# Ledger of designs, part 15: VHH binders against Phosphatase IMPL1, chloroplastic (IMPL1)

Target 1, 311 residues: Phosphatase IMPL1, chloroplastic (IMPL1), of Arabidopsis thaliana (Mouse-ear cress) (q94f00)
Amino acid sequence: VLSEVSDQTRYPRIGAKTTGTISPAHLLEVVELAAKTGAEVVMEAVNKPRNITYKGLSDLVTDTDKASEAAILEVVKKNFSDHLILGEEGGIIGDSSSDYLWCIDPLDGTTNFAHGYPSFAVSVGVLYRGNPAAASVVEFVGGPMCWNTRTFSATAGGGALCNGQKIHVSKTDAVERALLITGFGYEHDDAWSTNMELFKEFTDVSRGVRRLGAAAVDMCHVALGIAESYWEYRLKPWDMAAGVLIVEEAGGAVTRMDGGKFSVFDRSVLVSNGVLHPKLLERIAPATENLKSKGIDFSLWFKPEDYHTEL
Below, E stands for the ipSAE of ESMFold2; O stands for the ipSAE of OpenDDE; V2 stands for 0.75 times the mean of E and O plus 0.25 times the DockQ between their complexes.

## First folded at step 4 (VHH)

Design b09 (framework vhh_7w1s_2)
Fold by ESMFold2-Fast, scan of step 4:
Structure b09 (fold): chain B 311 residues (1-311), chain A 118 residues (1-118)
Amino acid sequence: as target 1 above (311 residues)
Amino acid sequence: QLQLVESGGGLVQAGGSMRLSCAASGSIFSYAMGWHRQAPGKQRELVAKISGGSTAYDDSVKGRFTISRDNTKNTVYLQMNSLKVEDTAVYYCAAYTYRSGWYPYDYWGQGTQVTVSS
């Protein structure tokens, strides 16, 4: 029966059911402009010298982050002066009573950017009452001597696009045929050790596991259908807000790594092509529950104190 | 579809300076940008190119000309210093898709005349 089959692969949708007084199309127009404007700043910096002192390279990264964030903030504030904004560098800005929360990462994959390695992005998502409403990610590809971009976008219920073309997740139904992606945080705690064990296990049973170093890129690759899944512990809202909507709107599934209903403020994410999601959770969910028993904190984080959510 | 309009050309004395501007009708973010020139009886040649922060120059203009871009204004500039009579040419602005430099998908301006008198 189709209903039974659907129930085995279906997970709660995370996208906003309504966007209030602002249309999804208008939110999309502004997230795309914001992401593009930040990406223009980043593109100006991609070929600046990398063979300079350690301090000079650090300054290049921080200056690029700050300039990209400032450019994105100007676009958002000009269009929606009363909206709440959460940015990686600037923290929380604006009216905490707003139903709209902009989550921005002005340069996702700063280590890759520092080395000129072609896997980094500008990521802009907007939430309505805690749920993703619209998203855009500008991915940098090619690398030195041939830099290019791909633009991803989505609205809740509107589908996902790459360079204006509709995209969809892969139909791969076996882990043995899957290309998987993960990432690792800066802290070498029990969550890090657990994910290293998952990396080892999944490397053995799949076509391979990639560690690209940019969460927004990783999620967009799942949405594009060139990888089957991405998971990571301890991501922040600006790491996830855009990519999770793009995956869901491309037909994918999004949960916490314990299999529970995901919110942007959760500390773990598992995205997949949907059909593999239960098979991945068979291995990932027990490992995540074991981390809770060891005292790893998975409570919500980076949610503004007065921000109203319908989670 | 991208339209390019050059400005800032004219007559200048040898040893002088001139700044050319190229205004685009839309975003130049997804394009590499360049300046070409064509002198009477000569082939059109690349003078300077900018892709992101990377610049390239013809040997004849190295140290004298500087290409820059302002993505906020969708404008590309060519700063020309220590001008020589041999720099006299029509200067063309070009926008290149990252996949097809020097092919039918490139956009070109109408050109602006630069005349350097002795």
Scores: ipSAE 0.000, ipTM 0.099, lowest interface PAE 22.3, mean pLDDT 86

Design b10 (from w03 with R99K Y102W E103S; framework vhh_7w1s_2)
Fold by ESMFold2-Fast, scan of step 4:
Structure b10 (fold): chain B 311 residues (1-311), chain A 117 residues (1-117)
Amino acid sequence: as target 1 above (311 residues)
Amino acid sequence: QLQLVESGGGLVQAGGSMRLSCAASGSIFSYAMGWHRQAPGKQRELVAKISGGSTAYDDSVKGRFTISRDNTKNTVYLQMNSLKVEDTAVYYCAAYTYKSGWSYDYWGQGTQVTVSS
């Protein structure tokens, strides 16, 4: 459990202050069941042949993603029929006037899954009035011949767990001793080229920068304390909703890449161990401001029209 | 399963205008939407794309074509102005999740647009 005077005190907390009529424990129970149920679908597919036709591999990825989403949706709908869900296949599903929005990534790291590379996950987060309330991420580890899973969870104000054990971000206080993570989208625009420059710059001044290819996994690794920071432009709500809460509840800091207060609907995220956050922003914030000056849109996106938020 | 159905195609004279519609069987809110075309003897090519709030156009149609979406109606439009004979093609509506990165996940059956001189 993390107190309100955690190492995050410099940056506003993003987790929900209340969860309304549904307790954080009840939301966690359902978010864990949903993530577990999706992960069981993905686990059935991890040992299927990868050395098949291009179409066959593409179909395997698409079929696995859709089957995982259907399994997760069934759990959420059965438990909370009036909640709003943002899922990839169905877009917005359910009651748009609900205070609860479920953000579901049924297979984060699809390229890694396609190749059998052990960095992909099922990610389920639930927001209350726009703020993360509960989260679970099931990470796939080991790879071919030794697949296993590791489960992360958190509730707002409840702390973060990995396989039932409390986790906390690292205490690394110097960038030159840090292991950093970033990611890149498939569109090669000004944000992509700017992040390539940040990748080059941070590689020069740190112990190294990783590009693993699964945002939820990357954020959970920061929460676990095995990396100091993760940042990326143009992530969608389903990429971030669970991971940001897990980082914050593990004692980390979460902001936009300009240093402003983060929401799940923002187009940039910087997560860190807290201690390094100001040092990272010294390089990242000016680059992000420069993108704004070039006309890159950082307004909120993928927020359902009728969804009420306290952002 | 998301189904896409195009409408609004037909015959039009050069210099004229035409609006294509693409109706989806479900929510398009989390999808990137695009219009592709395939002329006789040519490969299918991307004409216009709308991703979140951003639009992108092939150089051949910039300033003449406009893509838009209505999420409440689960419909995507392609407004085509100053049509040229070279715009003659079957026009396809396509949708993909931002996760795929590879190709579009869903395709319509296509609608014929014929521009006469």
Scores: ipSAE 0.138, ipTM 0.575, lowest interface PAE 5.9, mean pLDDT 89

Design b12 (from w03 with Y96V Y98F Y102W E103S; framework vhh_7w1s_2)
Fold by ESMFold2-Fast, scan of step 4:
Structure b12 (fold): chain B 311 residues (1-311), chain A 117 residues (1-117)
Amino acid sequence: as target 1 above (311 residues)
Amino acid sequence: QLQLVESGGGLVQAGGSMRLSCAASGSIFSYAMGWHRQAPGKQRELVAKISGGSTAYDDSVKGRFTISRDNTKNTVYLQMNSLKVEDTAVYYCAAVTFRSGWSYDYWGQGTQVTVSS
């Protein structure tokens, strides 16, 4: 039987198998509205002067982050007053007994935003009992004199969309033909050194490795099929919650960098087009195991106390 | 916007224990929290930090000091055991946000800890 020869080594899906009493369509409507509303705030700020004092630039970033978060929070609270929210700027808000956790990054890629470099996004994901249920990412493209946006969305089991059109990961089956993406944390420790070595090794064997500076954008580019993989150590839930669902629903694979089952509360992520996933893990998984041997902590983090999960 | 207020400092005899508290005016969950100290004539140094449940300590205090966090009370603690005269310093609470390439630090005013021989 044909069904018996496929799928024997695929990676566990991370998307929620059910969304409880709230339909996936309703969750999608609200994540899209929330991300769009935050993006409207960010769009008003993209053309503000960048040739200003460090204090002025820092204030612009902080004010834009806070205003975008406030706009997103208003949308979520108006639609679901009893849901739990985790935002990069505001922390935890709401009822920890809720099965629904909103993970909000009101401005992913703040350094890029500060410089007017066109790789930043508004990212909104909602989890049901710890598993991604719906997601939207609004990516900023073009840059100075030609700013525009591209909207990504997904529901668990519903597929992934870009500007209303279905998207799929690439079919690239060799690392030598792959365009890869990674990112780096701010602490220059063993994880940073290890990923710098992976960057060097993969640069030598692929078409290149990009360091764009916005995790949600990086994951959406894998989902769109314009890059084959993204990996990074030490991402927070708001960095990952939306992007991982969009990748998985576009037909991609999502694991920890040791190849284990991924949770948005994990400290490493490897996303890919699926076909390349085992080939990437051949190099990445041993490096990650070596970090564990050196005492680097990979336990779950930033999970709200009393939030019930089915991980 | 985030205000940090330290308490619990004072005079203690060598070999004694002391607990410092740092109360924040808002949520600390998404922040990396740390305790720094500065002794007269020395540079300010990191003593202990807590981020996402992970803790790290300076070698001089490892095994003697413990950092902990109560997210419900928006408070960070530093439990100091087996105190030495060389632990005498002003202790500062600090909070750091997570932003790509940007560090937004909030600092308390400091609390004096004096360890007598």
Scores: ipSAE 0.011, ipTM 0.499, lowest interface PAE 8.6, mean pLDDT 88

Design b18 (from w03 with K49A A56Y Y102W; framework vhh_7w1s_2)
Fold by ESMFold2-Fast, scan of step 4:
Structure b18 (fold): chain B 311 residues (1-311), chain A 117 residues (1-117)
Amino acid sequence: as target 1 above (311 residues)
Amino acid sequence: QLQLVESGGGLVQAGGSMRLSCAASGSIFSYAMGWHRQAPGKQRELVAAISGGSTYYDDSVKGRFTISRDNTKNTVYLQMNSLKVEDTAVYYCAAYTYRSGWEYDYWGQGTQVTVSS
């Protein structure tokens, strides 16, 4: 029987249709400078000792996060003093009447950073009326003895770049040839157990599923075409705002895990190379609907109370 | 470096009410906030939590305690009604953030709540 969705299915674009009075090029310049400035702070900390007490390691991570966030905030405030900012460490700062909301993760992949494992990033996205307008992610690669970075960026309608070169999602058209990525939250609830079952099922039918531990990196790897999909429950706006635009501008698809139109304030994301998106949703969407029937809350979260959105 | 300071504790009779406040030194919007309690000789336990728009309550306090937050004042509250002698404990305010496998916990110094018969 035919239960497949059409290969010609189109998903709603999430990127902002306009950026208002500030040009996409200007937003790109500032989002890149902000991400680079935060990454410079993180780079200074990558070789600090990890063989210390648990408290000392926790302090290193926290201090690095806060220093990176402070550096990013300084860049944003200096260029756009009236914009609203949502950062993981600092919460909400700025003018609640602003159409521009900056979503900042100053160190995505903190467990990886703590261990010196080369999968963490600085992620900066800016939304216009709730929709991603510009984004940059600075990914840390190499690891101990050979640390380096690569920079991802995108503007809505402008395409996606890695180190200044255009990137595109893969053309892989079968799950059996796909490399997939997922992540897990720290609460072991029904969403966690459901995603463990999805991990098992997709591992059996694909080339493998990775659990790398940095959402922004995972999405950038989909945009770069070295993985076909990433999905996760329980993500916050700072986890997603930059990466989802980079995926979409690289030619990928972005939805909620139930297949609905995505917002950075949603509690789930499925990104893919587009052509596999309907095939992935065949399994993921029913699992997500089952979680809703069990009372798992998928309402919008972490949206600033007075921030106006055109979602 | 986020500092949390609890207030509103003290002595109260069984059946009474009390409201605890937790004032943070910075913005709490992006944090999950919780109230834990620890009775003498026992481990600290989570009583109530608020994250985004969602709340959690331990079964022992459901229907009696209400957690709320005021993000503009960087304050979280625990409204405690129908207090029982078994609610006697030091109450701790906590702020949590999750980053790609790392959980940060910030804790207050605690405030004593004593419920007499």
Scores: ipSAE 0.013, ipTM 0.509, lowest interface PAE 8.3, mean pLDDT 88

Design b19 (from w03 with S51T S54T E103S; framework vhh_7w1s_2; at its last look DockQ between E and O 0.08; V2 from the best seeds 0.00; counts 0 for: pae E 4.1 > 2, grease 25.4 > 24.2, placed apart)
Fold by ESMFold2-Fast, scan of step 4:
Structure b19 (fold): chain B 311 residues (1-311), chain A 117 residues (1-117)
Amino acid sequence: as target 1 above (311 residues)
Amino acid sequence: QLQLVESGGGLVQAGGSMRLSCAASGSIFSYAMGWHRQAPGKQRELVAKITGGTTAYDDSVKGRFTISRDNTKNTVYLQMNSLKVEDTAVYYCAAYTYRSGYSYDYWGQGTQVTVSS
């Protein structure tokens, strides 16, 4: 059981109210071990020769992704053999009746990894009945000749850490003083066009908008207080499960891009430092409602059929 | 490695229907799945894709073809109705991991569909 939040927020909390029979500390221990183990696989690959052909780069990326996922899966399975796991390569693995769902991204920011650009991560989140319970993200920093990592972690109600130190979102209260982040999916549909217009609008009114290419890193940067917000359409549960908890536990706000209550199975996310959230929604929510009017589907996705949720 | 095997192709008369199946050797739940086709002398083109619950179709097949998936059976389907001679092609099943970001990661060997007049 976790302590209840004493201070009310304007936006509904997404973190699990309880973690059932497994303590938050135990979930954190395993989620950190899993993310660290995957990151060790990725670190061994960061200095491997990059074949200049497209096929050679794609093979390096897929080999690293698969090896990292296998290493993470081994950690989770050895500690919780009856838990449900959502991994892209392995799909749904384990007991479909489990209340615990592990959402694993073994290499977030694959294009950045392929080019040696220092914005990629290993991301591991665990949900209890659909709500984030514990999370860890291992971010890769430095780049060629100076690779290093920083580790982010959180438990629901436990706060957020970076390299063992408590972190908090920024206190920036005006969009014109904000550094913002967004991302774009691979489909050039109406959601893509709408977000390009949001990128243009926010670039004009803020300190700038970044497109770094790794959702978990982007969310961790909001939690760390070095950026004020991140938003993106059409992210999958493994893209979001860890980062959203880390943002919320650092004092940030998490909603859908229409301002509604978020779940990791939703198709849009807006994370922020909280104080800017209403100002961001003034521009983002109408754009998102317009997409719904055009027939863009924002129903829940990638939720396993038999997975029980309290969303 | 994930292996994809297509079935259900063959000869059909114009105006007829045909259902293609793609059976995967493992779970497809977290994959984007697609059907591509290649007609003689033409480049391979995307026909239909399914990403979670969202479907997309090439304009040439919209309203006639339906892509669906059965995650329990690890199978994706392409229901083809009102077939035209121009639909004659080898049809390929493909699976894409969202983490790769480069292209479809796995391809089937293809199944021939021939539509006669």
Scores: ipSAE 0.225, ipTM 0.632, lowest interface PAE 5.3, mean pLDDT 89
Fold by ESMFold2, look of step 5:
Structure b19 (fold): chain B 311 residues (1-311), chain A 117 residues (1-117)
Amino acid sequence: as target 1 above (311 residues)
Amino acid sequence: QLQLVESGGGLVQAGGSMRLSCAASGSIFSYAMGWHRQAPGKQRELVAKITGGTTAYDDSVKGRFTISRDNTKNTVYLQMNSLKVEDTAVYYCAAYTYRSGYSYDYWGQGTQVTVSS
């Protein structure tokens, strides 16, 4: 009974087999509190003026990022003083011998936040020995004059929820009927060019491909069943750790874009409703293998040097 | 917030070697790091960049320069070999947030490298 094949799924599970010495309920409570506390900082900022200088907008985004991360860190440190933390702004903090690593994105979708476009989130995931154990994403919806949030959460083996209600991926079984999502980084390299071609090709054969601008939101939309898949190259652990668990716990599939077993420290991710995963890989995996043949580096990255994993 | 301080510059003969260091005031783990240079009358240009262990170089320095980082010391290095007079410039360390155009990058004050013939 091996975790990669023991649950009789087509693709190996990426979530932890256990939450360790901390119960699933306790870990879920803290991860939700952390994400909600960061989201309170972001919510305070959504109504601040945006018709100001470009420097003023940049200050608003930067200050909100840092304040959200600080608020999240305070919750984690108060509840688990010995846990290791990886934050997008603050880097590595805490006890390097911990089995628990928190991956924090205090504001996923910064361009959207700057413009008041309602697709951004706070994303908090916690790994146990390298595998996602609990997750929460607080998504901002509505937009100017109408801001609201919804909270996604999951524990490994505990299913996925949105605002306390169990959620599941869609049952769509044809790409021609699927709504797909992707994202693009700001570096215009070979991975970017390849994904532009994937975008073009999939718009020809699906109901459409969205480029919404927030990775955690995109994955939660797959988990909610309102989109069928999301893929992107070159995301960092804090971009992916929460969303991937939420998709898996909603019944979806998670792999690298070459179809291999996903780790939070990988440089590509494909999530889907599961049924479509092999069909999506028929095009996506060869494109990814071509990048490897050109020497593009897909080795693990941003893994803390001293963090012990079962990877 | 993050402060970067370059060191190791100076005068060196063409064909020689030099190592620049960039000490950061805090964690650089989550940043992409880079070296830029600016010769008199020229615009600042990217020389080398390192993101999560992956390196990239300007064509003019490939095979001669090596960027590296030590995350435990929050320090970035540029090893410069086979130096040419054309490498004379002020060298700046940068930490990139690499989010959107609404986030700040951090820059050092620079260190002078002068390559004599």
Scores: ipSAE 0.378, ipTM 0.740, lowest interface PAE 4.1, mean pLDDT 91
Fold by OpenDDE, look of step 5:
Structure b19 (fold): chain B 311 residues (1-311), chain A 117 residues (1-117)
Amino acid sequence: as target 1 above (311 residues)
Amino acid sequence: QLQLVESGGGLVQAGGSMRLSCAASGSIFSYAMGWHRQAPGKQRELVAKITGGTTAYDDSVKGRFTISRDNTKNTVYLQMNSLKVEDTAVYYCAAYTYRSGYSYDYWGQGTQVTVSS
């Protein structure tokens, strides 16, 4: 009988213990502003016609991604000119001597955005020496003719908010009553196949497994308590940095899919409401270990060279 | 659409130096920048890359070439020192996003560099 130890005590916290010389409030303010600014760019594009050529649609997505990231970068650079940035589009920007690393996904869920499907977000997180310190995710909700947004934010140790209100993970303690979420990359390799099997298995034993198509959104839904868990292989730091902090600060648990301590530079992530985490790992961890045994790389990736971390 | 225009190429003697410039039509802040070269009958190859402030070089040019960027001028540079005859090629400037992986989003038209013995 695994004692109901709060998941926070059972799994190592991933949030930064300190924000250094910058106050948490100031970091949060800038993170929120940055995400909002990117989201404004996306909002302008979301209502553009989708009945265009394949090339045109691809261009719209690309242009929107780039424009959103540029807008976010301007905010970050204006406030913190010496900070390091890891953006999905622009890559590594700045000097690795900074303790602060901004992880930016200017448009998470590009496929959904392209189709006007209501599950995509702007995701901005900032790390202090490799650990998430502040985060903001602007989720796009609704759909064509009724687009809206809700904003998730968190600071390490400060709790998680949605539209300025405190949020918490669910208390669901049975997988049979849980709504789960997963995602798939574009590479159809052993990790993909493994996750497909996990998807099948959990679909069988849970109330259902959703595949929404935006990692930041998926994590925020767990933080909001409307889903119990999310897992995925081979996400990038910009996909995870904000969402994992938001989940943790909402009272959830964050680990690698093998159950190990999570870093935003890991190639697997499992987030949950905490209560279900051990049960989920009973199935997920062995599958992940099997991949490792086959030689699939689970080393840290996309960590900037010479970036100082306290992981 | 980002237009890239290379300049600074020409004829130079072996052992000499040359500086190439690539001027972009817009902000290069969000792009990784690179220099490629293509010699006659050979495939285009990456010479140098700069992502943010991080630089990478082909082994053949390490210690001789330096890539740098000026975001305020939307320009990337390639300082080429100790030039060799085998450095003769058309040099291309390229811009790409991290998301693009190994593919480059934008290319210049190239500038000819000829190193004479």
Scores: ipSAE 0.034, ipTM 0.416, lowest interface PAE 4.0, mean pLDDT 92
ESMFold2 (binder alone), look of step 5: mean pLDDT 86; pTM 0.879

Design b22 (framework vhh_podentamig1)
Fold by ESMFold2-Fast, scan of step 4:
Formats: structure tokens, sequence, C-alpha cells
Structure b22 (fold): chain B 311 residues (1-311), chain A 118 residues (1-118)
């Protein structure tokens, strides 16, 4: 059963304790270069004409996603030719015997990108033996006529930065004073309907729940202290790998939505400012246990075959 | 140009099996999730099965009867349908999409008709 936390360290840390033969500073340099290079591709496309037909708009999204992915892959391969890379939907490139796994989301928030709504990002994380080691997220802000970017980064044990400045989660200690964020998976199943119920309940008791549409942005906003929590079912490793490390290094808490120890291969995430974490779990954990009782599968997914993990 | 082309539909008797195929072209196949949707006359389109990497999801009405699979070498998605019922009669669509926030489906096929009757 869960109670209020008295200490930020109540929840197990997920960040890698070591990074092996490659220094945290070197990993940070390459994740930042990779995310920046992908973001430059996306920035070139933000002001391109938006075709009003579904096919024209879909082609713009797909072309931008593919070009961003190619740019990121080139940076990673040029710097670490023997590392393993996990792309969206479980595509794997490289040597499965590598301890380093790169989790890449070349365009998080594609619906927002398609409409020119200023909430999308390029997200790059690298794991060492299954644990987040370094991360960078380039968030797109402003929108039409004033596009700009905000860069987030972290290394395990090194703290979190936004545009070179140290960041920390908020100290809000009551749900009724919290701004919360959630998202919804593409399938309208029991997990979707359960999260709609959670959305309604939390909207009634908090300052509001946002559905911004980009998981990496959502987690970075928790790390920055402008929102208190983010939760979502059915996220993939590339959705989470960078953002969870940035939250944890900003002083936040990261667990599964049942309160268990999180890995990037889990199917649910709850991130928060730490102090609100047990209050959120009092409502979220029973709902998640009920989904397991209904047969919803929460086993690990998208972990590459033969990839060595320490959790 | 991106295309999804369904095949394998037809008329089949109750209790029989049918395999649907979806051939994808014009994009990086492994970077997408895939799903099979169906739409019966006068009803909304509903998800039947989805596959992303090696993970699968099934509608409750088809669990244990239908199996979705993918072949990355052939850029193809399959739906193996066993123990077909009259209620499975519908136009079946292949869809390719990403899990990214709010962008549910990028591409749809034209559909293939499945009719289960005597």
Amino acid sequence: as target 1 above (311 residues)
Amino acid sequence: EVQLVESGGGLVQPGRSLTLSCAASGFTFFSYAYGWYRQAPGKQRELVAAISGGSTLYADSVKGRFTISRDNAKNSIYLQMNSLRPEDTALYYCAAYTYRSGWEYDYWGQGTQVTVSS
C-alpha cells in the first residue's frame, strides 16, 4: 500500500550507475549532437506548406520523420559504429552484443507537427546495459511566425539541464494545486477507457490535466517544474528513454503506473515531482492492477533479442 | 508513393479459415506499427488486431481466433482468421501508423471484403 513520501529517494533510481568504457561526458556530447542534427531537419520543415488533403499532410510528416531519423542514425553510427540502435516500432540496427542501446524518436508529436502546433520534439536516449545513461530532447516552441527550440539534456548522476542551465522539478505538495499531463495510446481498448476515467477524476481534483501530444515534451515539462506529473499507458522505449532520465536527474520520481520499479521496456510510466508521487499512485495503481485482472499485458516489450540488461 | 494493398478476402462458410495479406511499399517498413481494422455495414470502423515489432494486441471478440504477423523481409502484414463467424463479415482495412502522441494512422489501404455465410 502507498503513503506520502518523506524523502525524494523513496523510489528506485533508474539511471545507469556506470557507463562502461565511454565517459558520461562523451555520451552526452553525442546524444546532444544527434538530437540537434535531427532537430535541424525538423526545423527546415516547420514552415513548409501544409497540404489540406490527408495524403499531402501525411507525406510531409513521413518524409520529415524519415529524414530526421536518417540524420540521427548517421551521427550515432559515425561516432559509435558498433552500438545497437532501436528505432521506432522495434527496428534494430547494429551489434546486439553491444552494452549501449540508442533509443531514437526522430519526431515525437507528429500530429502537432502536422498542424504547426508548438509541442513536438526530437528525442535521443542511450542506455548502458538496459539503464538510461545519457539523454537529449530538442523541444520545438513558439509556433508559426516565431519557431524556436529548447534543448534538454542529462547524464545518469549528472543532473538535468535546459539550455545549459540546471533545472529542478516543482515542490508542489498537493494535487489540488497541481497541473498534470497525460496522453492516450492509439488503440481504444480497456487501457484507453481506464485512462479517460483517470483524466476525468484528476481534472475534477487538480488545477487541470493537459493532453499536449508529445511524451518527451511532457516529461521535460515535469523536469522543468512547469507541470507536476505525467502518466501514460502503452509508451514505447523510444518515447521514454530520454525523458525519464531528464525527470530523474531533475529530482523527480519515475515508476510504472502500478508503482513498481520502471524500465524503459515497461508499458506504462508515471513521472512526477516526487512529493506528489504516492498521492497519484493511490488512484492510478488500483486502476492499473484492475487492467491486469482484465488480461491487459504489461510484460516488457521492444527489448532487443540478446541485448544484455542489468534490469 | 506510399501504398498499402490488401488481398485474401472473399466468401467463406462459418467455421472456416481465411488469411488476409497487406503489402506495403514506399516507406521504411520496420519503423511503423501495423493494424487490421474492420467496418461492417452501417457501423463504425473498429480495431481487430495490431502489431508493433513483436508485440500484438487483439480485440476481445477475436482473441484466440485471429493471429496477426509481419514479415519485414517481404514488407508484409498478415491476419490469419480461424473459426470465422457471421459477425466477422466486414470490409477489412490495413493501416500503418506510429505510436507518436495523437498521430494514430498515417496510411490506409482500400480494404478487402470478408463475407461469412452459407
Scores: ipSAE 0.000, ipTM 0.243, lowest interface PAE 12.3, mean pLDDT 86

